# VHH binders against RNA-binding protein 12B-A (Rbm12b1): the designs that were tried, part 4

Target 1, 77 residues: RNA-binding protein 12B-A (Rbm12b1), of Mus musculus (Mouse) (q80yr9r283to359)
Amino acid sequence: FYVHLKNLSLNTNKRDLRNLFRDTDLTNDQIKFVYKDERRTRYAFVMFKNQKDYNTALGLHKTVLQYRPVLIDPVSR

## First folded at step 26 (VHH)

Design l6 (from o3 with S30K Y53W)
Fold by OpenDDE, fold request of step 27:
Structure l6 (fold): chain B 77 residues (1-77), chain A 120 residues (1-120)
Amino acid sequence: as target 1 above (77 residues)
Amino acid sequence: QVQLVESGGGVVQPGRSLRLSCAASGFKFKSYDMSWYRQAPGKQRELVADISWSGGDTNYADSVKGRFTISRDNSKNTMYLQMNSLKPEDTAVYYCAKDVIESGTYFDYWGQGTQVTVSS
């Protein structure tokens, strides 16, 4: 179960995302930031291990993180 | 070309310590989160620890939490794994890894690994 995170602050780290998804069982290895030309982008992918956490994550769509609403889209990977 | 070279492995008795190093080259090391994996004979490769690009965020497998410490020196393009209170079940080949998504594609970069053997 994967979600695509968009519109992230470039300063967002994995801890920030774990805090965002604090009601899920999420570890750092489940979070992958997207890079382009060795530079952080505003995108990330997060893998959830179960349907419940996946649904919880989708429900947090447009939650503001570091002054930016986080866009959370379902994705198959 | 991305290169990761592990070192510091060896044979130790239970309860002893080892410190692994990973020398990185061929990419902007300080920009990437890094991780340590290990693979024991006949078992699947498993995550041991990971560290954010800045070193400010770390994560550990439950089996090593409290015993292992991951760190990095971005000025030296080097990542470390301090392994204390080693157990026989820690015996494995340890791999340094860069695992990120670049341009929508997932890339796994691994070193050749360094052998860690814990035995009485």
Scores: ipSAE 0.255, ipTM 0.652, lowest interface PAE 1.4, mean pLDDT 90
Fold by ESMFold2, fold request of step 27:
Formats: C-alpha cells, sequence, structure tokens
Structure l6 (fold): chain B 77 residues (1-77), chain A 120 residues (1-120)
C-alpha cells in the first residue's frame, strides 16, 4: 500500500514524516523522497505494511506540516 | 555512473569493534540521505541505520542502538558505520544504499557489500 505525498516543505525530513504518521508502524526504509536533477522535490512516496495504516495515512490528507498542507493520494504499485 | 563501495569488514571476536566505510561516486553525494543495510545468510535484508544528507539526523534499528554510530563526511563523499560491542547476531553482509526516486524513476543503488563475521 503506497501513498504519494505532495506539497512537502523542502525542509521536511523522515523524522517529520514518522511524527505525522505516528499512529502507524512506519520506519525510514518505507519513505522515499523524490529528486529531480539531483535536487529534492516536494514529493515523496511512502509504503504502508497494512491496510489500516494506509487508511490512517490517507485520512491525514491536507494536514499542515511546516506551514504547508500535505497532499496525500493513493498509488498502485 | 553511480558507484557505492563498502569496505572495512572482517572476522572479529565478540565485543570487538569494526568501522565500515562507503565510498560514493557518480552522483552528488551531499544531496542524498544514505543508509546501511545488512543481510545475514538465510535472512531478509534489514535497515541498520540511516543518516540525512547534512548528517544532522540519524536513525538506528533497535537491535544496534547504542552500539553502532552512523556518520558521513560530505567533503570525502564517504559514509561510515562504527560498530562497537559486536555480537554474533551482527554477522552479515553490510551494504550502503541510496534509496530514492530520481527523475521519475526508481533507483535502488547498492554496493557490493562487505562481510562482517563475529565468531567465538
Amino acid sequence: as target 1 above (77 residues)
Amino acid sequence: QVQLVESGGGVVQPGRSLRLSCAASGFKFKSYDMSWYRQAPGKQRELVADISWSGGDTNYADSVKGRFTISRDNSKNTMYLQMNSLKPEDTAVYYCAKDVIESGTYFDYWGQGTQVTVSS
């Protein structure tokens, strides 16, 4: 179960995402930041191990993180 | 072309230390978070430690917390893993990794690995 995170602050790190998703069982190996031309973008992908955590994460759509609402969309792999 | 080369492995007695190095080339090392993984024979690969691009944030698997220290030197394009108080359960091939999505494609770059054997 994958979600696509959009509109992230460029200062957001994996600890910030673990805190955002603190009600899930998330470890850093499940988080992939997206780069373009060797620079961070405002996108990331997160894999959740089960449907409960995935649904919890989708419910946080538009939660403000570092002054920006995080957009959280489902993705198939 | 991306290249990651691990070194510093060996055979040691329990309680001893090793320092692993990961030499990186072919990409802008200082832009990327980096990770150490390990895989023991017959077991799944597991994340051991990771470090942010600047070195300001580190994270460890519970099994190594307090014994292992990850670090990086961006001027030398090198990441390190200091492994203290080694135990037989730490026996594995250790890999450094650049686990990111780049240019709209998934890149899972791993080194060849370095063997760490802790035997008594």
Scores: ipSAE 0.300, ipTM 0.707, lowest interface PAE 3.0, mean pLDDT 87
Fold by ESMFold2, fold request of step 27:
Structure l6 (fold): chain B 77 residues (1-77), chain A 120 residues (1-120)
Amino acid sequence: as target 1 above (77 residues)
Amino acid sequence: QVQLVESGGGVVQPGRSLRLSCAASGFKFKSYDMSWYRQAPGKQRELVADISWSGGDTNYADSVKGRFTISRDNSKNTMYLQMNSLKPEDTAVYYCAKDVIESGTYFDYWGQGTQVTVSS
């Protein structure tokens, strides 16, 4: 169960994402930031171990993190 | 070509220390967060520690917190894992990793691993 995170602050780190998804069982190995030309983008992918956590994460769509609403979309992989 | 080469493993008695090194080449090391993973025989690979690109933020698995220290030297393209107070349950192959999504392609980059054996 993957979600696509969009509109992240470039300063967002994995600790910030664990706090955003604190009601799930999330560890850093489940978080992958997207890079282009060896620079961070505002995108990341997060893998959830079960559907409960996945649905919890989708429910946080547009939650403000570091002054930006995080867009959270399902991914089909 | 991305290369990650781990070194510093060995056989050690419980309570002793080892320092692992990860030499990186073929990519802009200073731009990336990096991780140490380990895998014991018959077990799934687990995250041990990770460190931000600048070295300013570190994270540890609960099982190693307070005993292991991750660090990096961006001028030498090298990451380190200082392992103190080693226990038999720390026995595993240790891997450094660049585990990210690069625009245009998706890659898992792992080194060859270095064996750490802790036996009494």
Scores: ipSAE 0.261, ipTM 0.680, lowest interface PAE 3.3, mean pLDDT 87
Fold by OpenDDE, look of step 26:
Structure l6 (fold): chain B 77 residues (1-77), chain A 120 residues (1-120)
Amino acid sequence: as target 1 above (77 residues)
Amino acid sequence: QVQLVESGGGVVQPGRSLRLSCAASGFKFKSYDMSWYRQAPGKQRELVADISWSGGDTNYADSVKGRFTISRDNSKNTMYLQMNSLKPEDTAVYYCAKDVIESGTYFDYWGQGTQVTVSS
């Protein structure tokens, strides 16, 4: 179960995302920031281990994190 | 060795302006996103503004939008924070931060900070 995170602050780290998804079982290895030309972008992918956590994550769409609403989109298999 | 040196802080009255500078060295400045943080006494450090490596993308805390402007000159390895219409609540130590990518982990490198005090 994957979600695509968009519009992340340039300073958002994995801990911040784990805090955002604190009601899920999320570890750092489940989070992948997207880089372009070795530069971090405002995008990330997060893999959830179960449907429940996945649904919880989707429900947090547009939650403000570090002054930016986090866009959370489902990712097809 | 990465070095970030902030300057430009001081004591000013409300409504006045300050311009902070961050001199960067020890890394390829133009390849990294940069940011300004601030920490007021007894409060947590908070993001003030960030800027992409090219300068084409900027972001601001709501509390400073319209008053602060972040910019950079990659030819001078320097980042700036123009602070206009300063308020007492802007009083804090301001830190320059470099985005760090190491082994897939993202974190910030901080300077020593520069004190900004806004008081009548």
Scores: ipSAE 0.018, ipTM 0.322, lowest interface PAE 5.8, mean pLDDT 87
Fold by OpenDDE, fold request of step 27:
Structure l6 (fold): chain B 77 residues (1-77), chain A 120 residues (1-120)
Amino acid sequence: as target 1 above (77 residues)
Amino acid sequence: QVQLVESGGGVVQPGRSLRLSCAASGFKFKSYDMSWYRQAPGKQRELVADISWSGGDTNYADSVKGRFTISRDNSKNTMYLQMNSLKPEDTAVYYCAKDVIESGTYFDYWGQGTQVTVSS
């Protein structure tokens, strides 16, 4: 179960995302930031281990993190 | 092409002030939100301040709030960062950034950065 995070602050770290998804079982290995030309982008992919956590994550769509609403889209892999 | 050129950095003692400038070109400056980031050695890049396209809305990191002021002059395509009461913890390379939100794409353009060193 994957979600695509958009509009992240560029200083957002994995801990921040784990805090955002505090009601899920999430480890650092499940979070992948996206880079372009060696630059950190505002994108990340997060893998959840179960449907419940996945749904929880989707429900947090547009939650403000570090002054930016986090866009959370479902991803099929 | 988007160009961002930072200037105004230097070496100062704690308590002193610096004023950074960012000269922008290659895009419609007044149409975009802008921001300042900084990166200290061994640390990740962090947001310092951001400003809306009109200048009517500004935000600051807690660590610089009350000391730093972000502003812009759209007639000059320039953004500024007034840094007062500088601390050693403010030592970093400071980057000017242009937000890009087009067709669902989110990323920033960065300048080359300007070094700010605060040391007694």
Scores: ipSAE 0.012, ipTM 0.275, lowest interface PAE 8.7, mean pLDDT 87
Fold by ESMFold2, fold request of step 27:
Structure l6 (fold): chain B 77 residues (1-77), chain A 120 residues (1-120)
Amino acid sequence: as target 1 above (77 residues)
Amino acid sequence: QVQLVESGGGVVQPGRSLRLSCAASGFKFKSYDMSWYRQAPGKQRELVADISWSGGDTNYADSVKGRFTISRDNSKNTMYLQMNSLKPEDTAVYYCAKDVIESGTYFDYWGQGTQVTVSS
């Protein structure tokens, strides 16, 4: 169960994402930031271990994190 | 070509210390968060510790908190894991990882690993 995170602040770290998804069982190995030309982008992927956590994460779509609404879309993997 | 080379493993008695190193080449090390994983025989690979690109944020598995310290030296393209108060359950192959997605593709880059054995 993957979600695609979009519109992240470039200063967002994995601790910030664990806090956003605090109602799920999330560890840093489940979070992958996307890079282009060896620079951070505003994208990340997060893998959830079960459907409950995945649905919880999708429900946080457009939550403001560091002054930007985080877009959270489903991804099949 | 991304290369990660772990070193510093060995056989030690319980309660002793080891310091692991991860030498990185072939990429801009200072731009990336880095991680240490371990895998014992018959067990799944688990995250041990990770460190942000600047070194300003660290995270540890509960089983190693207070005993292990992750650090990095971006001028030497090297990450370290200081392992104190070692226990038999820390016995595993330890790997460093550049754990990211590059240009819309998924890549896990791992070293060959370094064996740590804690036994009487």
Scores: ipSAE 0.320, ipTM 0.726, lowest interface PAE 2.7, mean pLDDT 87

